# VHH binders against p30636, part 18

Target 1, 243 residues: p30636
Amino acid sequence: MSKKLKPFEILEDSCASVCIWLNGEPTAISNRAENLWNKAKYRVATDGAVNEILKRKSFVEWPHIICGDFDSINKQIDTKNAKVVHLPDQDYTDLSKSVQWCLEQKTLTSWEFENIVVLGGLNGRFDHTMSTLSSLIRFVDSQTPVIVLDSRNLVLAVPTGDSNLDVNLEMTTKMCGIIPIVQKETIVSSIGLKYEMENLALEFGKLISTSNEVTTSQVFLKSSSSLIFSIELENWVYKLDSL
Key: E = the ipSAE of ESMFold2; O = the ipSAE of OpenDDE; V2 = 0.75 times the mean of E and O plus 0.25 times the DockQ between their complexes.

## First folded at step 10 (VHH; framework vhh_podentamig1)

Design m2 (at its last look DockQ between E and O 0.94; V2 from the best seeds 0.00; counts 0 for: pae E 2.9 > 2)
Fold by ESMFold2, look of step 10:
Structure m2 (fold): chain B 243 residues (1-243), chain A 120 residues (1-120)
Amino acid sequence: as target 1 above (243 residues)
Amino acid sequence: EVQLVESGGGLVQPGRSLTLSCAASGFTFSSYYYGWYRQAPGKQRELVAAIYESGKLYADSVRGRFTISRDNAKNSIYLQMNSLRPEDTALYYCARYTSGSWTSSGFDYWGQGTQVTVSS
């Protein structure tokens, strides 16, 4: 069950992605995120994100899809030319429902895409951030990777077993975390980190791998349970050689 | 009276080996985790290796050359240093951890250190 993880492919112009705008937190979205949204093959907004998209109408494209339960509002949402998709299931979060719906479009509709990129979900209420991480773990074995991005963070789940993770070092500060969020024994070995782990048990309240640092563009991880991997993005706006 | 006493340092030629020891006393040894740190002149203290209940952690600069171990019967932690290089020259500290991160904020006591000098 070896898996290759290539999360930085979402930043390539040749990569066909679905981009989900999960919520309207203003600090979650930067110019990089706006550009990624505009370049996405399919743009999916939750109903909670629509107002923030409207505020940014000069900088961002309108969604192709607006989805949600819509039952909790008294005002009609102006959806313009977007297709409206009703996702009423109350047992799952907006993120989980949106991801599942997008994956279904590969078989039910002729959607073709390589990645799902999520904007938002790492800011605002902290318990919603924890729900985002739970959703990443739920989809860890999907054939289509799910990556969460904000102005400072790229976050993905790493499956049980052996994984090789490609890192674009120049796009990052290299600062990373390997987080044992699953409630099972989590024993990790690694190659390509400043602090290498050798059969190290990770557990909240005892030891977790924060403030580690990626040292190579190919990071090997072996784990007895799924992990959350996070890496801090370089603010490349200050690094651009521009007019 | 928490005590961590390092020993085994010295002057050694490149390519040779040393074993550092850290003798612990004044507390229940098996209740804690341990690490080795080093500080070269003019540099910040850095983690070299740590040993936890089920595993070990190594700085990438020493992986494959250094081995950390513990002996609960002797209340001791060891660092076997093979293939020593001039850049390994430093004051080596034993440290005790209670929980948390492998940065220095996760431990509550250091020893006084033992000097390792690797020179041609």
Scores: ipSAE 0.406, ipTM 0.785, lowest interface PAE 2.9, mean pLDDT 85
Fold by OpenDDE, look of step 10:
Structure m2 (fold): chain B 243 residues (1-243), chain A 120 residues (1-120)
Amino acid sequence: as target 1 above (243 residues)
Amino acid sequence: EVQLVESGGGLVQPGRSLTLSCAASGFTFSSYYYGWYRQAPGKQRELVAAIYESGKLYADSVRGRFTISRDNAKNSIYLQMNSLRPEDTALYYCARYTSGSWTSSGFDYWGQGTQVTVSS
């Protein structure tokens, strides 16, 4: 069966989302991201994100959850009414831990949400970007979609097999990438791209499908391994706080 | 000297078929991948099809109508063009691909081109 992926549903008002705010480059958080954050059913901030949220307190709602090891939080900062969740496991990235925790809330508590939106995680330290991608792959088979969004990009993992991606063409420049990232042979076929792939092996150092273009609102992918799909958002604007 | 020489172009009526050939010389053919580009008058050069090992890539405008293939024994690549349309009219180039993306920058050598004209 083909997996239906609707990453752009996160932008719908009717969609119940968990938003995870990661520590990262301030430029990663656009006005769109702030809006998503404010509308999120559940707002989860990593410890490092709290400082940025405080800087943007006039524009963004306070998180429901603050999670992490709290090394990056100014101890003088009041967590206010946020529930503080300690995630001490150092074997996993902050994103991975946060995502896992959120998913657990869905199963263990009354949390109801349709997707997880990760704000940031694609800018700043490159190793953190890689960690973000790794985390996406970790949860690629989750029944709850995880979408990473920054000021310019919408990124998600595409599972092995057949996938059908809904793409909002109006909200993007249509520029996209289909990127192999796992250490397995990645043979890809596609429908709905400017450059259609037919059993094409994608591999770093050889060929990856960057600078491709989505041509339809329905993109079909068949892949022998998990992929990263990235698409550029239209009219991306970020808010920089004065230091 | 690296050379790519296209052939097979011509004038055809819409709906007809044409096969382009590209003969490569001056290098180890099997070590590279290849693509067909086309450029219509007043338009930018665009990728039509490419072959990467056994995998293929097609522009959406030609998918289902065009087939790219290669013959390592003959140091040649081919573009079978079926159901030709007037909008397929262009100078078709064969190009050697090195690595990266399917942008023109990924190709390091180009043929002189063969003209394909589709007109009633």
Scores: ipSAE 0.593, ipTM 0.847, lowest interface PAE 0.6, mean pLDDT 91
ESMFold2 (binder alone), look of step 10: mean pLDDT 80; pTM 0.802

Design m3 (at its last look DockQ between E and O 0.01; V2 from the best seeds 0.00; counts 0 for: pae O 11.7 > 2, placed apart)
Fold by OpenDDE, look of step 10:
Structure m3 (fold): chain B 243 residues (1-243), chain A 119 residues (1-119)
Amino acid sequence: as target 1 above (243 residues)
Amino acid sequence: EVQLVESGGGLVQPGRSLTLSCAASGFTFSSYYYGWYRQAPGKQRELVAAIYESGKLYADSVKGRFTISRDNAKNSIYLQMNSLRPEDTALYYCARYSSGWTSSGFDYWGQGTQVTVSS
């Protein structure tokens, strides 16, 4: 059976999301991201994100959860009513730990949510971007979708096998990438892209499907391995800045 | 095929100890987390212990007495049960956590191993 992926559901008001605010470049958090954060059922901030949240206190709600190893947070900062969760394991990225923790809450507590929206994690330090992608792959088989977005990109992992991606064309420039990121043979077929793939081997150093274009609101992917799907969001601010 | 096979159950006297094992196969063991459930006759299945990335969780009724652990090299989960009580009598299940596959987050279960604590 084809796995239905609906990453743009996060934009729907009826969708209950966990938002994880990662430490990153301030520009990564757009107004869209702030809105998502504010409407999120659960707001989770990494310790590094707290400073940025404070700077934006007039625009964003306070997190329900502050998590991390707290090496980057000002110790003098009042956590207010946020629950502080210590995640000391350094073997995992902040994102990975945070995502895992959230998923555990779904199991262990009364937390009910449909997806996890990660705000940031795609810009700034490139190694952090890679860590984000790695984390996405880690949770690719989760029944709880993990979607990463910033001011320009929406990114998610696509599992092995058949997937059907719902794409909100109005919210995007349609520019997308299908990226083989795992260290396994990645044979991909697609329906709904400008440059369709038919049993095409995607591989770094050879051929990857970047600068592709979504042509329909339904994209079908078949892959022998997990993939990263990236699509560019429509950004008016970006357009204005380019003028 | 995903399989979880419990073992180690039996009849013991109160106060004794028992170690349950769960052998996993058919999937990448290290990629998942696990839990132990139990179901007593006429009762609902209940979580006994779970092992997650964030740590270990125990039911209040077993806290301090039971210890959950895992061995990735052996693809196994364990439940060390100390100071067993008659109320611990139940069918014990090993379960794989798949982060929301089911409402409980656990998607695969073993057949269970019977633990009976009786004087």
Scores: ipSAE 0.008, ipTM 0.232, lowest interface PAE 11.7, mean pLDDT 88
Fold by ESMFold2, look of step 10:
Structure m3 (fold): chain B 243 residues (1-243), chain A 119 residues (1-119)
Amino acid sequence: as target 1 above (243 residues)
Amino acid sequence: EVQLVESGGGLVQPGRSLTLSCAASGFTFSSYYYGWYRQAPGKQRELVAAIYESGKLYADSVKGRFTISRDNAKNSIYLQMNSLRPEDTALYYCARYSSGWTSSGFDYWGQGTQVTVSS
């Protein structure tokens, strides 16, 4: 009944992950994200991400898979040795299509992985960020977690019902948000936050839980609908560069 | 004129209980949300508890020991403080929220009531 969420496992060297490089602003990718990409068991890039990967050729590995719609007659892309996968965009977002395709590889090609990590989905056009959050909710009940990461944020969906969320306190500033983006009544109770909720109604335009703070390495959430959980990562590399 | 008047503070022994009250006047009481804040000497002011039309918010340091409540008939907000500890010693303020935003919707403060927990 209680779901265990371990989003910080993606930052461990032993974790087998698929890493999806979705289109995004160049400044959203940090050394941490480059390391995650390079160590990923499977590297999947959308066709729009290839240019950014080329700019970082000295620091990042080439994708195993390049996917996209490929419908433009003027579109030219050097895929090198990557496998090319056509994902028509009717009815689904680029992120949703990419995640679904990766999950299918567990059955169709016997891929083995524990997590899907998404890079580049939290910046650029704001409506694309909203689409990313919508996709996280779409896959909230998947047996394989989907986590979105940029230089400052780790973001995942939390399902309806009871959840226990493991937090690696040394990797975070502890600042977090519990966001009620589903268009349903959202009643939340919590343990392990600086501001504990007791059957609190959350709703855009009334009350959302931003600027909250984790106080323990295990956070309990009970919710009447799915939530977005966001937590701020320590950005130690940026702090060193600002000396 | 909007007024929030705290009362019920005092000196108590560790492990004992106190009830703080906040009497509100000068506005339609049921149209707003409320909270209690506290400030210990040398410390920043911190949220203790808040009450909304549905549900409550508590600082983790007081959850399970403190209970916020409201009585619309008496235009009053209460903080029941059980199992008091020396760390709960502070000046306690009642606050009115202008919206559902706990940190940014705060528009009126009371003068505070002192709670001191010592042997």
Scores: ipSAE 0.230, ipTM 0.694, lowest interface PAE 4.6, mean pLDDT 84
ESMFold2 (binder alone), look of step 10: mean pLDDT 80; pTM 0.811

Design m4 (at its last look DockQ between E and O 0.81; V2 from the best seeds 0.00; counts 0 for: pae E 13.4 > 2)
Fold by ESMFold2, look of step 10:
Structure m4 (fold): chain B 243 residues (1-243), chain A 120 residues (1-120)
Amino acid sequence: as target 1 above (243 residues)
Amino acid sequence: EVQLVESGGGLVQPGRSLTLSCAASGFTFSSYYYGWYRQAPGKQRELVAAIYEYGKLYADSVKGRFTISRDNAKNSIYLQMNSLRPEDTALYYCARYTEGAWTSSGFDYWGQGTQVTVSS
């Protein structure tokens, strides 16, 4: 029972996704991220992201949903026509609460989507980046994949057991990392990487698999614990001529 | 004196097998991790295989054909090379790694190398 992971589906025009704009560091948002946001079936902004969306209103669509605590950062936010959702739980991050709320909409409001894409959460305070990775692990067994994207990175969690990961090689530099973030023994075997692993223990302070490279469009991973997989995105630009 | 001495290289025909050995002396063998690197003419040195206490790492180009092993009783590391191809032609180095590092910067000692040439 191999789990199939298709994170690059978020880049296809036919893919129905929820896009969560977590926060708005300028270096974290690129043309690719703006396009993903604009094409998303459901656009969800956390309250911390609203100012960055306002700064970019000529390039990005207004959110369908604005969610958050609203008592911690900005007491008065012009939400315009967005629906406001109050997520007051102080024990969870904005990301975890937003993802959980979106997943609940499949049952509560019959939302239909195939992926959750998160913009932000890999920049700024480093401890928030660690929290983002923790949230990915929390949702690793969800039927709906959660993928974090910024200008240079595509990051997802890979579950325990056998996984087949589809990689769109043309959209990447192929440089990748397999990172043992869970506090359990992590033994990995792989097929489709430049440096293949055979029952290799990965552990911070000993060995982690950074600067590896995908060699095929399908990567097999067997792991005794959940992993973080990261892959570097190619800076793909359209060249426009006058004709 | 710390020594790593590679042996077992030579000229072989494509499709055949060869076993490289690395004999270690002058230090406590079981305290370290080991790898094999290779450098073909005009190319950069690349990691071929590494062995930790219970796990192994292989370059994609050799997985399924090469096997790294260690024998603590003989203070030796081996690289079994099966189904050899002309592109495996290179100078092969045995390398010692210290705890906490497995990158090009984590290599702390290596031998002089043994030449493997695969040609018909």
Scores: ipSAE 0.000, ipTM 0.410, lowest interface PAE 13.4, mean pLDDT 83
Fold by OpenDDE, look of step 10:
Structure m4 (fold): chain B 243 residues (1-243), chain A 120 residues (1-120)
Amino acid sequence: as target 1 above (243 residues)
Amino acid sequence: EVQLVESGGGLVQPGRSLTLSCAASGFTFSSYYYGWYRQAPGKQRELVAAIYEYGKLYADSVKGRFTISRDNAKNSIYLQMNSLRPEDTALYYCARYTEGAWTSSGFDYWGQGTQVTVSS
């Protein structure tokens, strides 16, 4: 059975999304990201993101949820009508904790959403980028897709086995990467790329499928292990903070 | 001296088959990977196929029609080209791949090329 992945559905108005705003570089949050945030059914901000949201208060809606350990939040900041959720577990990344919490709401409460969109997490501190990727892999088998988006990139985890990726070619430069990231043998076959792989072993230090190109709106991947798929977004523009 | 020498090119009609060969010398053949590139007039050089430690890579335009293989005993790389099309007309290069980027930047030596012309 092939897993259908539709990461670009997050851009559709009919799609109900949870949007998680991670702290990071301001350049990570483009106009596109702001729009996604504003239209999200549920807006979840990590504690570190609150400061950035406040700087952008003229452009972005306030979060429904503020979660984290609140070490990075100015104590003088009014959380307003946001529900504050304390997530003290330090064994997991802020993203992982936030994603897990959101998924629990879907199961335990009346929350209904189709996907989780993570804003940021791919720039700034490199260890944070790695953490983001790790978190994606953690939830790779989730029935709710998790998509990370910044000003330039759309990134998601691809599970083991057969996957079918829907790609909006108009929204991208078509430049993409298929990246092995787990510490297991990763044999990959593909359909829909400029450089097609036929049972190709991808491995850091040897060969990874970067600077590839999507050639169709349907990309088929077969992999012996989980992958990271990255595609470059077209017309990536960010807002600079004026404060 | 590192050398890659292509052969097997020629003029063929559409639908026909052709096998290109690349003979390597001057280095330990088994220590490297290899690929075929092609360059048509007025176009950029493009990767056609590559053979790595495990697995193969093909340009989408040739997948299903072309097959890359290697023979370590003969220090040779091959490109079996079936169902040739006019758009396959190009100068075909054999290239040695080291490591790192899997595109052209990962290749450090190239042959002089063999001309393949597909025409009615």
Scores: ipSAE 0.060, ipTM 0.589, lowest interface PAE 2.1, mean pLDDT 89
ESMFold2 (binder alone), look of step 10: mean pLDDT 80; pTM 0.810

Design m5 (at its last look DockQ between E and O 0.88; V2 from the best seeds 0.00; counts 0 for: pae E 3.4 > 2)
Fold by ESMFold2, look of step 10:
Structure m5 (fold): chain B 243 residues (1-243), chain A 120 residues (1-120)
Amino acid sequence: as target 1 above (243 residues)
Amino acid sequence: EVQLVESGGGLVQPGRSLTLSCAASGFTFSSYYMGWYRQAPGKQRELVAAIYESGKLYADSVRGRFTISRDNAKNSIYLQMNSLRPEDTALYYCARYTEGSWDSSGFDYWGQGTQVTVSS
């Protein structure tokens, strides 16, 4: 089946999103990320993010939810009016547990949102970055898209089969990557890229598509396995990040 | 010793066709991604097309006009160039891929090139 992907919707003023703030490298959080956090319908901070939010108290809204492991929450932290949610499962990452919990709120507490956006998952320790990518693949078939964003990157998983990806060309340098992170040969076809693929085999350790470039606002991808799609955001620090 | 030898270039008028050939030796040809690059005067070398098994890749500037193909029995790849334009004028190189992206650093062996000139 064909799937429509609209990852740039998270940047629209009317978009109803959950924003998850992970414990990541603080310099990866830009004014754009702060504004996205402040406008989110639901703000979820994981363990370890609270101190960074406190440092920015003049610029960012307090979280609605603070979540993490019991031991990670037992610090003397003033949670103010945020709900504390304990996610003790040690078999999954903080990101995967947080995303799963948010999705469950659609049923359990009737939360309404169209996207989950994640801040802080692409910097700092590299093994955490790899964990973020693993979580994106875990949720690739969710009806609610999960998009990771930092100051430079917008990253999402693309499912097996046919996908149409909506790209806002004005917000991007157009530089993109199509990464076959699933550990098997992945056959890809595309329309809307500078280097078009026709049933081309991609595989880690053989061929990956980096330094490609979107040429249209509608990118078609057909894939025999899930992919990571990354696209570089335009650096508008003096305009977009200074709101 | 890995060798790649291009042939089939020449002077042609706009709108005409040419077929380039690349004969490869010194390696297990069927195991490698192969490609065509071109370099126009004053320009950077750019990927035109690549092939592995039946899978193909084309630069958007040539898609629909150029076709890459391969014959493993003859250890050769080909580039059929139709509807040639003056902007296709360049030195065309055959190359073998090893790793990475489609920039020139991902290919480890190159031929000497064959010149294609499109003019009235």
Scores: ipSAE 0.361, ipTM 0.776, lowest interface PAE 3.4, mean pLDDT 85
Fold by OpenDDE, look of step 10:
Structure m5 (fold): chain B 243 residues (1-243), chain A 120 residues (1-120)
Amino acid sequence: as target 1 above (243 residues)
Amino acid sequence: EVQLVESGGGLVQPGRSLTLSCAASGFTFSSYYMGWYRQAPGKQRELVAAIYESGKLYADSVRGRFTISRDNAKNSIYLQMNSLRPEDTALYYCARYTEGSWDSSGFDYWGQGTQVTVSS
């Protein structure tokens, strides 16, 4: 069966999302991201994100949850009414820990949400970006979609096999990438791209499908391994706080 | 020296077929992605099709009509063009892919091109 992926549903008002704010480059958070954060059913901030949220307190709602090891939080800062969740496991990325915790809430509590939106995971330290991608792959088979969004990009993992991606063409420049990121042979076929792939091997150091273009609102992918799909958002604007 | 030589172009009527050939020399042919580009007058050069091993890439505008293939023994790639349309009229180039985007920047060597004209 083909997996239906609807990453752009996160932008719909009717969609119930968990929004995770990661510590990262401030430029990663656009007005769109702030809006998503504010509208999220559940707002989860990592400890490092709290400082940035405080800087943006006039524009963004306070998180429901603050999670992490709290090393990056100013101890003088009041967590206010946020539930503080300690996630001490150092074997996993902040994103992975946060995502896992959110998924557990869905199972163990009354949390109801349709997707997880991650903010701030794609910019700043490059190793953190890689960690974000790794985390996406970790949850690629989750029944709850995890979508990473910054000011310019919407990124998600695509599982092995057949996938059908809904793409909002109006909200993007249509520029996209299909990226083989796992250390397995990655043979890809596609429908709905400017450059259609037919059993094409994608591999770092050789060929990856960057600077491709989505041509339809339905993109079909068949892949022998998990992929990263990235698409560029229209009218991305950085919101920089004065330091 | 790397050389790419295209052949097979010509004038055809719409709906007809044409097969382009590209003979490559001067490099290990089997190790490279190869592709066909085309450039119509006043338009930008665009990727038509590419091939590596058994994997293929097609521009959406030609998918289902064009077939790219390669013969490593002959150091050649081919482009079978069926159901030709006037909009397929262009100078067709054979190119060797190295690294980068599907635009021309990803290719380092080009042939001189073969003209394909589709006209009634």
Scores: ipSAE 0.677, ipTM 0.877, lowest interface PAE 0.5, mean pLDDT 91
ESMFold2 (binder alone), look of step 10: mean pLDDT 79; pTM 0.798

Design m6 (at its last look DockQ between E and O 0.87; V2 from the best seeds 0.00; counts 0 for: pae E 2.7 > 2)
Fold by OpenDDE, look of step 10:
Structure m6 (fold): chain B 243 residues (1-243), chain A 120 residues (1-120)
Amino acid sequence: as target 1 above (243 residues)
Amino acid sequence: EVQLVESGGGLVQPGRSLTLSCAASGFTFSSYYYGWYRQAPGKQRELVAAIYERGKLYADSVKGRFTISRDNAKNSIYLQMNSLRPEDTALYYCARYTTGSWTSSGFDYWGQGTQVTVSS
């Protein structure tokens, strides 16, 4: 059975999303990201993101949830009406913990949402970028899609097997990457790319599908292992911190 | 000296088939990957197909019609072209491929090319 992935639905007004704001580079948060944050059904900020949100208070709504270990939050800062959730487990990344917590709310509470949108996490400290990708892979089989978005990129994990990706071509430059990130043999076939793969082994240090292009609004992928799919967004603009 | 020599091009009618060959010499054939490029008049050179250690790559425009293959014993690469179209008209180049790119930058040697013309 083919997994249907619709990452661009997050941009639709009818879509109910959890939005997680990660501590990252300020430039990673575009106006588009701010809009997504503001319209999100649930806004979740990691502790490190709170400082950035405060700087952008004129443009962005306050989070519903502030989560983390709070080592990066000024203790003098008022959390206002946000629910503070302590996530002390250091064995997992902030993103992973936050995503897990959100998914639990869906199960344990009345939270209803269709996807999780992660803002940031793809630039700045490279190890943090890797952590983000790792977290995506952790939840690759989740029934709730997790999409990472910054000013330039939309990134998600693609599960093993058959997947069908809906792509909004107008929202992108069509430039994309299919990246083998797990330490397993990754044989990939594709339909809907400029360079179509036929049982092609992708491997770091050898061959990965970067600088590929999406040519249709539907991309079919068959993979023996989980993948990262990345696509470049059109007209990306960095949001600079003026403070 | 590294050499790639293409052959098999010609004039064919639409719908016909043609097989291109590329003979490699001057280096260890099995140590490299290979591809076919083509360049039509007034257009940029484009990747048509590539064959790697495991798996193949095709331009979307030729997927299902073209087949790339290799014969290590003969130090040769082939491109079977079926259901040829006028838009397939181009100079076809064999290329020695390096890892990590889908563009021409991933290749370090090209042949002189063989002309394929598809016309009624």
Scores: ipSAE 0.730, ipTM 0.904, lowest interface PAE 0.5, mean pLDDT 91
Fold by ESMFold2, look of step 10:
Structure m6 (fold): chain B 243 residues (1-243), chain A 120 residues (1-120)
Amino acid sequence: as target 1 above (243 residues)
Amino acid sequence: EVQLVESGGGLVQPGRSLTLSCAASGFTFSSYYYGWYRQAPGKQRELVAAIYERGKLYADSVKGRFTISRDNAKNSIYLQMNSLRPEDTALYYCARYTTGSWTSSGFDYWGQGTQVTVSS
């Protein structure tokens, strides 16, 4: 079965999203990210993000949900009217726990949303970036897509098998990467890239597809294992009248 | 001494075919990977096709028209070019792959090139 991936839908006004604000680097959050947060149907902040949200109180809406470990909430963070959700499992990252909790709300509390958008998680400590990528792979087969966005990057996991990615060419520099981070043989074929792969083996330490470019608004990928796909967003400072 | 020698270039009409070859010597041929690059006058050198341990890579502009292949017994790399267009006019180089990404100088040894000219 070919999977349709529409990651740029998160940037459309009609898209119902859960937006998760991670305890990420403050400078990675752009005006685009603030606007996505404010328009989100459900706003979920990790407990470590609350201070950064407070610093931006004139520009960003308060979260609907603050989630995290019980101990961090006991640091006397004023949660105001947000619902507090205690996620104490020490075996999983804050991102993985937050995503899992949000997915459960579709059945437990009848939340209705089309995707999960994650703000941050791609900068600052490098090991946190690796943890973000691990979480994307963990949820690659979820019915609800998980997309990570910062000021310059849109990143998602692509599942094993055939995938068609819709790309909004006006919103990107077109520079992209196809990264084989799963510890499994990764053979890729593609249509819609400047450098087309034909049953090409990708492996860290041998060959990976960085600095590729999308050439069409519809990119086909066939892969024997899950991939990370990244694409560079157009700098919104130069595109102030578009998201 | 590492050497790569291209041959098979020439003048051809649009829509016709041409086969380039590259003979390698001075190293263990089967231990490496190879690519074809081209450079038109006034343009930067661009990757046309590469052949790796498993699989191939093609520039979008040539996929479906060009085929890269290798023959380890003859220490040779080939580029079959079908349905040639005037835009394919360039000096074509073969190269040995050592490191890098699509955009780096991951190929470290280059031939002298063979000219392909597509015109009426």
Scores: ipSAE 0.457, ipTM 0.806, lowest interface PAE 2.4, mean pLDDT 85
ESMFold2 (binder alone), look of step 10: mean pLDDT 80; pTM 0.809
ESMFold2, look of step 11: ipSAE 0.414; ipTM 0.790
ESMFold2 (binder alone), look of step 11: mean pLDDT 80; pTM 0.809
OpenDDE, look of step 11: ipSAE 0.710; ipTM 0.900

